# Designs tried in a protein design chat: VHH binders against Large ribosomal subunit protein uL24 (rplX). Part 17

Target 1, 123 residues: Large ribosomal subunit protein uL24 (rplX), of Solibacter usitatus (q01wa3)
Amino acid sequence: MAIAKRKPAEPVRIELKKEDTVKVLTGRDKGKEGRVLAVNRETGKVLVEHVMMIKRHTRPNPGKQIKGGIAERESPINASNVLIVCPGCHKAVRIAHHIDKIAGGKARRTRVCRKCGQTLDRK
Short names: E, the ipSAE of ESMFold2; O, the ipSAE of OpenDDE; V2, 0.75 times the mean of E and O plus 0.25 times the DockQ between their complexes.

## First folded at step 16 (VHH; framework vhh_7zox_3)

Design a4 (from y3 with M107L; at its last look DockQ between E and O 0.07; V2 from the best seeds 0.00; counts 0 for: pae O 7.6 > 2, unsure alone 64.9 < 65, placed apart)
Fold by ESMFold2, look of step 16:
Structure a4 (fold): chain B 123 residues (1-123), chain A 123 residues (1-123)
Amino acid sequence: as target 1 above (123 residues)
Amino acid sequence: DVQLVESGGGLVQPGGSLRLSCVASGFTFSSYTMGWVRQAPGKGLEWVSDISSGGSTYYADSVEGRFAISRDNAKNTLYLQMNRLKPEDTAVYYCAKDSYTNPYGYLEVFDYAGQGTQVTVSS
């Protein structure tokens, strides 16, 4: 072979889901709790409501009818820098799993609180 | 039909090792996340490990550092190398196939159609 093909990078596994409440473990927002707004599995990062706030300048573009200004928005943080907060025991916890058998010879693995066992999956 | 045939279980002393195999047929093995789940006597199914179609491996905290999952796509075979076995590893081990092609995320909905292989860790 004259050239080698590159294999695409695999997405990072992130067990956090949109709408989870998480606690920030490190950095300028250490100790804050917030709702997960987005999960980016390609980068391994999450957006957490009111965490890592930055000011973003939007340049005016009258040709596209875009008003300029300054907007405050969250910036991504590494998913490894947060822990999910259990809605039942109100602690930042590691995720454990429960397996339920379901129809058709299948099973479903769901997230539960390692400490108190309450489901972490939303209805 | 999906066929999953587990083997390699046995009786072993604490600290010992076993290598489990799962021979798969009836589907395109290389396209799916595969994994191991186990069931201890009188308990529900517990997720142990999975390996993506791209070869990324993940482990339950209870086995991390002691177990190694691997796959040989040419032989349609999934493996679990189990080292430093403990009495709490005693269970029937089942091969699991992700129910749909998903190159990332955790093994969530899966088939566990085999008879399993018994692993007993006892003095």
Scores: ipSAE 0.414, ipTM 0.741, lowest interface PAE 1.4, mean pLDDT 85
Fold by OpenDDE, look of step 16:
Structure a4 (fold): chain B 123 residues (1-123), chain A 123 residues (1-123)
Amino acid sequence: as target 1 above (123 residues)
Amino acid sequence: DVQLVESGGGLVQPGGSLRLSCVASGFTFSSYTMGWVRQAPGKGLEWVSDISSGGSTYYADSVEGRFAISRDNAKNTLYLQMNRLKPEDTAVYYCAKDSYTNPYGYLEVFDYAGQGTQVTVSS
């Protein structure tokens, strides 16, 4: 039975970046804020600090000096379930974009707060 | 040298349609996210749409559901099908090339060296 090669999931655009502060909109961690630890644009998910914590059992592997035990770690949350917290107005906001023209026919798109207009990108 | 040549603009009535084309040269077209930006009279440059090298498409809220971006890598050509045009869509439209080979399709820094093509929507 030819295992139908799952078409590689098309990358999903996530406007969030590592180190952004986000607020969870839904689920068991609703209302919690945390720093984005990782962005997975293939799955459309983000890893947020202290959000969606799970217990992972690690089997001991003596050959690799891995001690068995239970470790808690963050699990990915869908990017659609979080909003960036604006460093200016401190609200969970949607991201808008501003384009700045650069010399030589180049331009830069920056993330801005839809509410207060504050730049969300770190200088 | 990177060259982007836009075409397909014109005068249309509200509710009408246009198809823009951009012929690219001077770089490996298939490796780059491509997009469209526009500049209306008296306004700044606005992001319209982009398509990643993998074919993922993204749109500004203002054009979502009305515009469709596509690419033909064999022809080094980018397209923008514009339907249900509004007076607010009046602008010079520029083809944009991502400055980096990012498979996840961000026009954060991009080149728009073409002359653009004028789109005018008026009754």
Scores: ipSAE 0.699, ipTM 0.865, lowest interface PAE 0.5, mean pLDDT 91
ESMFold2 (binder alone), look of step 16: mean pLDDT 82; pTM 0.846
ESMFold2, look of step 17: ipSAE 0.396; ipTM 0.735
ESMFold2 (binder alone), look of step 17: mean pLDDT 81; pTM 0.829
OpenDDE, look of step 17: ipSAE 0.016; ipTM 0.289

Design a5 (from y3 with M107F; at its last look DockQ between E and O 0.74; V2 from the best seeds 0.00; counts 0 for: pae O 4.1 > 2)
Fold by OpenDDE, look of step 16:
Structure a5 (fold): chain B 123 residues (1-123), chain A 123 residues (1-123)
Amino acid sequence: as target 1 above (123 residues)
Amino acid sequence: DVQLVESGGGLVQPGGSLRLSCVASGFTFSSYTMGWVRQAPGKGLEWVSDISSGGSTYYADSVEGRFAISRDNAKNTLYLQMNRLKPEDTAVYYCAKDSYTNPYGYFEVFDYAGQGTQVTVSS
């Protein structure tokens, strides 16, 4: 029976980017702020610094010189459970978008704070 | 040369429907995220919707639940079904091509847009 290769799921749009500062809205880490370390658009989750810390057991692999042990690391949180912290107003905010026409018939989309209008994109 | 040609605009009453089309040429249509942006009188460009190469659809909050974007790669055509139209939907609607073949279906920059098609919603 030919296992029909499941077409890879289309990635989910996440408006957050690496290095964004976000605030956790729910769960055990509610209220914590941290830097986005990674974005997984397939799962819809983000990795946030010092958020959702878990202990992971690593099995020793002598062939790869991996010493077994317990390491603490961040675990992914759903992107919907965090808000970006605006560098302008320093509030956890929803992201809006501004579109600017640039030279050559191009248009650029910029992330902006819905509250204060500050650009959220690093220049 | 890249070409985008919009059509389907017109005058409709509030609550009415329109279907916009955009015929693309000059590039591999199926490889790119495509989208719609609009410009109302006296306002800047507003993002409306886009569809990834994989078929994932995204909408602005203002049109979510009312508009539906789709594409026919065999015809190199982008569509926008607009239902329950409101006066605030009045604008010139432009078909836009993402600058990059982004596998995540998220665009930052459109490098080409059509001439636009006028949509007027008025009683």
Scores: ipSAE 0.022, ipTM 0.377, lowest interface PAE 4.1, mean pLDDT 84
Fold by ESMFold2, look of step 16:
Structure a5 (fold): chain B 123 residues (1-123), chain A 123 residues (1-123)
Amino acid sequence: as target 1 above (123 residues)
Amino acid sequence: DVQLVESGGGLVQPGGSLRLSCVASGFTFSSYTMGWVRQAPGKGLEWVSDISSGGSTYYADSVEGRFAISRDNAKNTLYLQMNRLKPEDTAVYYCAKDSYTNPYGYFEVFDYAGQGTQVTVSS
């Protein structure tokens, strides 16, 4: 019956973006690659195409023209359980960063492949 | 407008330590992710570290385990403790302010318009 002090709420930092290709590192889908469909920064989880597939039952609702039945859908996986796949070297890699100067004393930090240096941001 | 004043640099031998400070004004310091970027002679800007408004810290691979970022919101001051300094750490270090209030602290577009503080690590 130990009660720990409440942890302050804070968002989870995720470097992954929608449309990144990632490789699953652990679990039943280990080794699969898929496209990031969504990033939930509140929970620290991502949806990855064809990963963590589950069945969902939908009730028929003729009034809304919903036929009902069973559909397979992705369920969230912890972002720490995947790595981005570099489009240049085709390996699962850690993310590094590059900085470009822009107008007004500002700069933009972008994602690059730690191994080969190619941009991980889409053109 | 935005004011960022860096200090604490100097000449040290390899293996030495320095603590950098950055006093900020002209914005609500506690609401922004703050960070450090550096520029070695003849090189572009390199991201070093950032710390979210909630206190979460992040480091470039090249400095993780050696540098520690911190902030004092009451004093509008950002710090960087640098230990086990190496010649490749030689650079002008700039305090950087995220351009947006970002609850996730991604530090993607940022201001770095302070004068910087020179860190030189040389035998």
Scores: ipSAE 0.526, ipTM 0.800, lowest interface PAE 1.2, mean pLDDT 86
ESMFold2 (binder alone), look of step 16: mean pLDDT 84; pTM 0.856

Design a6 (from y3 with S62E E64K; at its last look DockQ between E and O 0.63; V2 from the best seeds 0.54)
Fold by OpenDDE, look of step 16:
Structure a6 (fold): chain B 123 residues (1-123), chain A 123 residues (1-123)
Amino acid sequence: as target 1 above (123 residues)
Amino acid sequence: DVQLVESGGGLVQPGGSLRLSCVASGFTFSSYTMGWVRQAPGKGLEWVSDISSGGSTYYADEVKGRFAISRDNAKNTLYLQMNRLKPEDTAVYYCAKDSYTNPYGYMEVFDYAGQGTQVTVSS
């Protein structure tokens, strides 16, 4: 039986960016805030600093000078379970967009706070 | 030079449907996220929808469930099927090209140099 090659999962649109501050909405870390360390648009998940911490056993690899042991690391959380914290109003908010026209028939879409209108993108 | 030529606009009653087309030239169409933006009278430019090079589709909340974006790479053509049109959808619609080859389809910076096509929804 030919195992049907699963079509590569279409990338999921995540509006969060690395270095954003987010607040966890659900789960064991509900209410916790942290910096986004990584965004995985394939899985729809984000890695948030000090959120969803797990213990990982690392096997020793003498060839790579890796000492075996137990290390704690962040595990990915679904992007839908976090909200960006606005640097202006300091609230967990939904992202809105403002489009600015640029010269030459170009435009830029900027993330803005839906509550206070503050730009969420770092200049 | 990038060229985007929109068509398919017109006058339609509320609840009606239109299909917009955009013919692109001057770049490798299949490599870019493409999208639609609109500008209503007296309002700023608003993002409507985009489709990644991989075929992932995204929509503004205002048009979700009503509009469908698609592309034909062989024809270098972008489409927007607009159903259940509302007076609030009245605007000039522009075809947009991502300025960058982003596989994840977020058009932060985009080109919209076309003339646009007028969509008017009125009783």
Scores: ipSAE 0.596, ipTM 0.807, lowest interface PAE 0.6, mean pLDDT 90
Fold by ESMFold2, look of step 16:
Structure a6 (fold): chain B 123 residues (1-123), chain A 123 residues (1-123)
Amino acid sequence: as target 1 above (123 residues)
Amino acid sequence: DVQLVESGGGLVQPGGSLRLSCVASGFTFSSYTMGWVRQAPGKGLEWVSDISSGGSTYYADEVKGRFAISRDNAKNTLYLQMNRLKPEDTAVYYCAKDSYTNPYGYMEVFDYAGQGTQVTVSS
């Protein structure tokens, strides 16, 4: 399947949410699982705990009271390179949906595991 | 008052085509994501497709390649072209209006206030 390139004024459609557990499908961190820390719909990218770690060096400068060191931080990864991990069946799965009718002629669409049917929406 | 009037349903044989229409009033049509949901006999509501205010289209896996959603903002009308229809597509089809902007990039809470239009696919 081809990857669509978008430079939109409109947000990129991402069904992942903060706090989802995801599995990395490709790249240097393939196979790692981590918690989604942030979702950026303008870029189509997510931050995943312990994934795409980068390091920065700062030299010591005692005259300016700067202690040197190395800091590690997550960097963004394309949302298309991860799958959600179902908390019920513990597998990386595609997202399906369940719709409930609610008051006022409205309905609510919630995410469920395509394999086992358990809700993926946290409370 | 949100009003959604669906039409274009009918009885067709497997492999046939239908084009559904939904005429909308009571809101600024061009500003909202619009979509289609369906309800088969004895089943809950199922999301089929939506189209953003900017024209981006999205489809359930079960209908990709067979259905095409479109909108005509000048006529306040939403369309669903359904091709290669299967018995599993038999349902009442409802026009849906997104209730809120959703940071997850999909229609989550929606209005489906119309009576729907019956699509029946049988040999």
Scores: ipSAE 0.419, ipTM 0.765, lowest interface PAE 1.6, mean pLDDT 85
ESMFold2 (binder alone), look of step 16: mean pLDDT 83; pTM 0.853

## First folded at step 17 (VHH; framework vhh_7zox_3)

Design q1 (from a4 with S99E; at its last look DockQ between E and O 0.53; V2 from the best seeds 0.48)
Fold by OpenDDE, look of step 17:
Structure q1 (fold): chain B 123 residues (1-123), chain A 123 residues (1-123)
Amino acid sequence: as target 1 above (123 residues)
Amino acid sequence: DVQLVESGGGLVQPGGSLRLSCVASGFTFSSYTMGWVRQAPGKGLEWVSDISSGGSTYYADSVEGRFAISRDNAKNTLYLQMNRLKPEDTAVYYCAKDEYTNPYGYLEVFDYAGQGTQVTVSS
């Protein structure tokens, strides 16, 4: 039975960025807030600080100075299961967009809070 | 030289449909996220939709479910199918090129736009 090659998952567009603060909406860590450590647009997942913690047994590798033991690390969470926390109003919000003209005839689309209008992009 | 030429605008009644086209030249079209922005009378630029080089699409809330963005890389052409048009959709529509090549990227910064095509929705 030819395992139907799963069509490569279409890239998922994630508007979250590293260093964003997000709130978990569902699952074991519901309500927990953390900083985005990594964004994987291929898988549609984000790594959030102290969220979805798992224990991994690491074999000692003396050559790499890796002490054997149980290490705890974050595991990826689906980006759809988190919302950005606005640094202005401190609420979990959906992202809106504003276009600003910049120097040189270019324009920039900026992320803004839908509730308070504050920019979510880092200066 | 980068060129973007929009077409397909016109006068339509509310509930009507239009299909916009944008022909691109002067750059590797397939490598860039492309998008549409619009400017209504007396208003600033508004982001409408974009499509990544990988084919990922994204829409503003105001047009989600009514508009469809697509691209034909062989023809260096960007499209915007606009259905169920509303008077509030009246604007000059511009084709926009992202400044950067990123298959997962949003139209965050665009460096070129066309002359625009007028869309008027009126009874």
Scores: ipSAE 0.448, ipTM 0.732, lowest interface PAE 1.0, mean pLDDT 89
Fold by ESMFold2, look of step 17:
Structure q1 (fold): chain B 123 residues (1-123), chain A 123 residues (1-123)
Amino acid sequence: as target 1 above (123 residues)
Amino acid sequence: DVQLVESGGGLVQPGGSLRLSCVASGFTFSSYTMGWVRQAPGKGLEWVSDISSGGSTYYADSVEGRFAISRDNAKNTLYLQMNRLKPEDTAVYYCAKDEYTNPYGYLEVFDYAGQGTQVTVSS
């Protein structure tokens, strides 16, 4: 069996989680750090607190208690444009993994900092 | 009751090839992300590869380009084609079943309850 040399277009696996701190790598917000508010694995995009801010016009709808006006909110950015910030070494880093055995012939794969090895899961 | 039976290991020279198989039962095979983990002598478990229910494949950096994961849902069988084997690939290889039926999620908690199959790469 030969190793396949052509790969079909496939979804990007996103290893970022809600509440991670990330650093923006490109675009108008390059260099900013922010908290991940949401991850959309269907689109490959994330919302990052205070990043890619846009103004949105909301029409009044008193029947739904919507007053209308202009609000600012985050817009999605591609997950490939950010890196997680390690809470231990404070650098934007690539994610590596560690596996711990747990009861019943099971194991858990967790995210660790590629540079310093500290867990990227907060406990 | 999840059952995973690995086979296909053996002794090979560096540069050689092996194909591992894992026959699964006790669950709906086609619905789950499946993968391979390995344990080298005296070391912990290391993630090698996984394949989603939708067919997306992912590999550890150490095996990318040399290993190919595949699945045959009709036979409830997972495969790992290993080419250009190196001494550092020496390990017991375990078939892994993810606890989630998410074709796009990353592996977190998984079963590796089989006995594994020994791969030894030495001169």
Scores: ipSAE 0.475, ipTM 0.775, lowest interface PAE 1.3, mean pLDDT 85
ESMFold2 (binder alone), look of step 17: mean pLDDT 81; pTM 0.833

Design q2 (from a4 with T57K; at its last look DockQ between E and O 0.07; V2 from the best seeds 0.00; counts 0 for: pae O 7.2 > 2, placed apart)
Fold by ESMFold2, look of step 17:
Structure q2 (fold): chain B 123 residues (1-123), chain A 123 residues (1-123)
Amino acid sequence: as target 1 above (123 residues)
Amino acid sequence: DVQLVESGGGLVQPGGSLRLSCVASGFTFSSYTMGWVRQAPGKGLEWVSDISSGGSKYYADSVEGRFAISRDNAKNTLYLQMNRLKPEDTAVYYCAKDSYTNPYGYLEVFDYAGQGTQVTVSS
């Protein structure tokens, strides 16, 4: 039992889901809120709508029918740099969990707001 | 069908150790996130730990640093090494199988054994 903990380069478990509203905690977009567009569980990063916008140049190449220009798109940020915004209390909060038994010897672990207790998974 | 057989519980003094085992059958063990949940007397189910099919390990704050989850995919067996046990760890411990195949997934909707194994920490 020489190794008891994961290495720093291992994938990080992300509790965030697509369509969650999150608030950016650090960096150039600190304080912005946006919708999670994608979650990359392999890298531990997320895309957040209108956050970490970058401009990309594409050189003109008439032979490939490429006019060129500048496009903007979101770039990935670490999931650790955002917090979910609770739809009930409207605050950036940490996630807690609740387990409910369901039929067939199964259970469901749901995300709840650590501050007000409202479910984060219901529609 | 899915079968999960827990063992290794017992009565132990505070500060003691136990090693729980769960032998699994009826599914491709290596493809699923596996974990441990527990139920203390008079309480609901509580998540303890899980280990992804990719080998990433996660722990509840109350047990981190004291418990170690592991799996042996060749033997279809899940383990929980429990050290520095406290009276608050007293519960029936259940082996849990995630309902989804995802190397980065966590226990969300899961199967658990109704039998479990009793752990009692008392002087």
Scores: ipSAE 0.470, ipTM 0.781, lowest interface PAE 1.4, mean pLDDT 85
Fold by OpenDDE, look of step 17:
Structure q2 (fold): chain B 123 residues (1-123), chain A 123 residues (1-123)
Amino acid sequence: as target 1 above (123 residues)
Amino acid sequence: DVQLVESGGGLVQPGGSLRLSCVASGFTFSSYTMGWVRQAPGKGLEWVSDISSGGSKYYADSVEGRFAISRDNAKNTLYLQMNRLKPEDTAVYYCAKDSYTNPYGYLEVFDYAGQGTQVTVSS
């Protein structure tokens, strides 16, 4: 029975960007804030600094100068479980979008704080 | 064709209550984040509240603690219970449909809105 290769799930829309500050809403690290290190639109997950830390055992490899031991690293968290922290009001907020008309008839979508209206996009 | 029909608006005294309803048709209601926006005289559109397809609720600071959003997917209906109304709540209230079906998404872009229902809070 040919296991029908499930079509790769379409990329999930994530409005978060690298370097955003986010707050964890659920789980072990609830309430913790950290910087977004990476966004994976394929899995719908984000890597957040110091969030979802796991211990990884590394086997020593003298040939590669790898010291054996236990290394701690971040693990991905679902993007739905975090909110961006607004740099203006410093609250964990949902992202709104403002559509700006720019020169030439092109529209630019800008992320804004739903609470204070400040732009969340970096200059 | 997508249709959103608001009802429940009216004239109330400060401190009073109203319950708005929005009946949706022409799309899979349960798959979309739905919300309320309002427009006061001489002001622009203001986001009030939304509820995701998964049931997550969010409110503007100005209405948090006083308003309650809910939905009945079986009836394709969105509700907004408004308590402790203030004169500054006076506006036309619109039911809004999210443009996207992401179950983890927020109401970011409205692609459809109803005709609106007038809410007037006055002594």
Scores: ipSAE 0.017, ipTM 0.294, lowest interface PAE 7.2, mean pLDDT 84
ESMFold2 (binder alone), look of step 17: mean pLDDT 83; pTM 0.848

Design q3 (at its last look DockQ between E and O 0.61; V2 from the best seeds 0.56)
Fold by OpenDDE, look of step 17:
Structure q3 (fold): chain B 123 residues (1-123), chain A 122 residues (1-122)
Amino acid sequence: as target 1 above (123 residues)
Amino acid sequence: DVQLVESGGGLVQPGGSLRLSCVASGFTFSSYTMGWVRQAPGKGLEWVSDISSGGSTYYADSVEGRFAISRDNAKNTLYLQMNRLKPEDTAVYYCAKDSYNPYGYLEVFDYAGQGTQVTVSS
C-alpha cells in the first residue's frame, strides 16, 4: 500500500525576519528583547537570542571530540508571542505595510511601524 | 509576458456588493501567490488581499470579514468578492502577481493590468 505522500504543509505566514529585534509578550521570558536568529515558517516559530534557554546534556564522545557537559541554547518560540521592536521609536509594535511602486509595473510591499511609520525592512 | 486583466468593477451604494475577476496569462497561474491591491484617489497603492498557491488567504484589516479572495486555477482566474462595501473602498483595483513566491506575502509583485474602477457612493 503506497503511503500517500503527505502534501507538504503550506508555510505559515510570519512577518518577522532574521535580525529583527523582538520583544516577548508572554511566558517565562516576558518582556525580554532579543534578536531573531532564525524563522521557521513550517512550525510558525522563531529563534530569538537568549530567549527560551534550555539546558542540553551532551554525552562525551571521544571519537568525535565531543566533550561532555551541559550546554545552554535557545529554543523556538511561537512567532505570535513576540512583537517587533521598531528601530525608530524603540517600541514593540505591530507591523503595517506600505507599498512602493517600482519601475516596470512592479511594486514592493514593505514593513513599517504602525506607530511611527518608520520602515522596518533593512536595505 | 505577464498579462492581468481585471473586470467586475462598477458603481454601488454603501452596503452593496461587487465581485471582481482577474484573468491571468503568460505564466503558470497555479504556481504563484496572487492578490489584489487598490489605489484610491490621491492615495498610494494599498494592499487588499493575498491568496497563496496553496489557497491560504490573507486580508488587510480594513477589508477583513467583508472581502473574500479566491482563485480558479483551471480558468487562470482570480476573484475578489466584496461585501458590505463602504465609500472608503472606492478605488481602482488591480490584480497582483507575486514575482517570486508561491507562498506567503505579495512582497514584490506585478500589477500590469489597467485595473477596474470600484465606486461606492450614495
Scores: ipSAE 0.657, ipTM 0.847, lowest interface PAE 0.5, mean pLDDT 91
Fold by ESMFold2, look of step 17:
Structure q3 (fold): chain B 123 residues (1-123), chain A 122 residues (1-122)
Amino acid sequence: as target 1 above (123 residues)
Amino acid sequence: DVQLVESGGGLVQPGGSLRLSCVASGFTFSSYTMGWVRQAPGKGLEWVSDISSGGSTYYADSVEGRFAISRDNAKNTLYLQMNRLKPEDTAVYYCAKDSYNPYGYLEVFDYAGQGTQVTVSS
C-alpha cells in the first residue's frame, strides 16, 4: 500500500501557533529562542520574534501616516527549522497529542509536550 | 446527520494484519479531512492517523511505518491498513470526521460511530 503525499495546492501543515515559543535549529540564528509572531500556511514559514532580522527601507507616506525610514523586521523562516519550547520544562521538544472528549459527540486533539506532558495549547 | 460506520476489526495474533473500513454519509465526504482515533482499555482517545481532502496522510509516531490510511471518495469510505500489529494496538477504533479544520489534520472532530474492536493477543 502506498502512502500518498500532500498535494502542492493544499495549505502546508504546520502545528506551530502564534505565541508559541520556539528554538531555531539551523542558520545564522541557530539556538535562539523567540515567540512566533505569525504562521503562513501558504508558504510553510513562520515569523519568530528577534529571528532573521533584516532592515527595511520604508518610503515616507504622510497620506497613510507613514513617516518612513529604516526599521528592523523579522523575516520568514521555514517552520521545519524550529522546535516548540515547552513552557513547563523549558526544553525544545517534539509535539505529542492528547484528545479530550467535548460536548456533542465531538473531541479535540491538543498539543502536549512529548517530554513532560504539559499542554502546549489553551483549550 | 453525520453517520460513520466502522468495520473490519477482530482478533489477530501479534504480527498480523487487519484492514478497517469506515462508510460515511450525511456530508460531502470528499471535502473533509478524515481520520482514525482509538481507545485502549482504561485509556483515553488516542489519535492514530488522518488524511486530508487532497490525500495527504499523517500518522502518530506509534504507528508510522505499520499503518496506512487511505480513502475512496467514490464509495464514501475511509480505510486503515494495519500491519505488524502489536498488543499495544488493542483498542476500539473510531472513524473521525474533521469539523472545520482546513489544514489537513484533525483538530475538532466527530467520532460518532460505534467503533470496531481490534484485539491483538496470543
Scores: ipSAE 0.436, ipTM 0.759, lowest interface PAE 1.7, mean pLDDT 85
ESMFold2 (binder alone), look of step 17: mean pLDDT 82; pTM 0.842

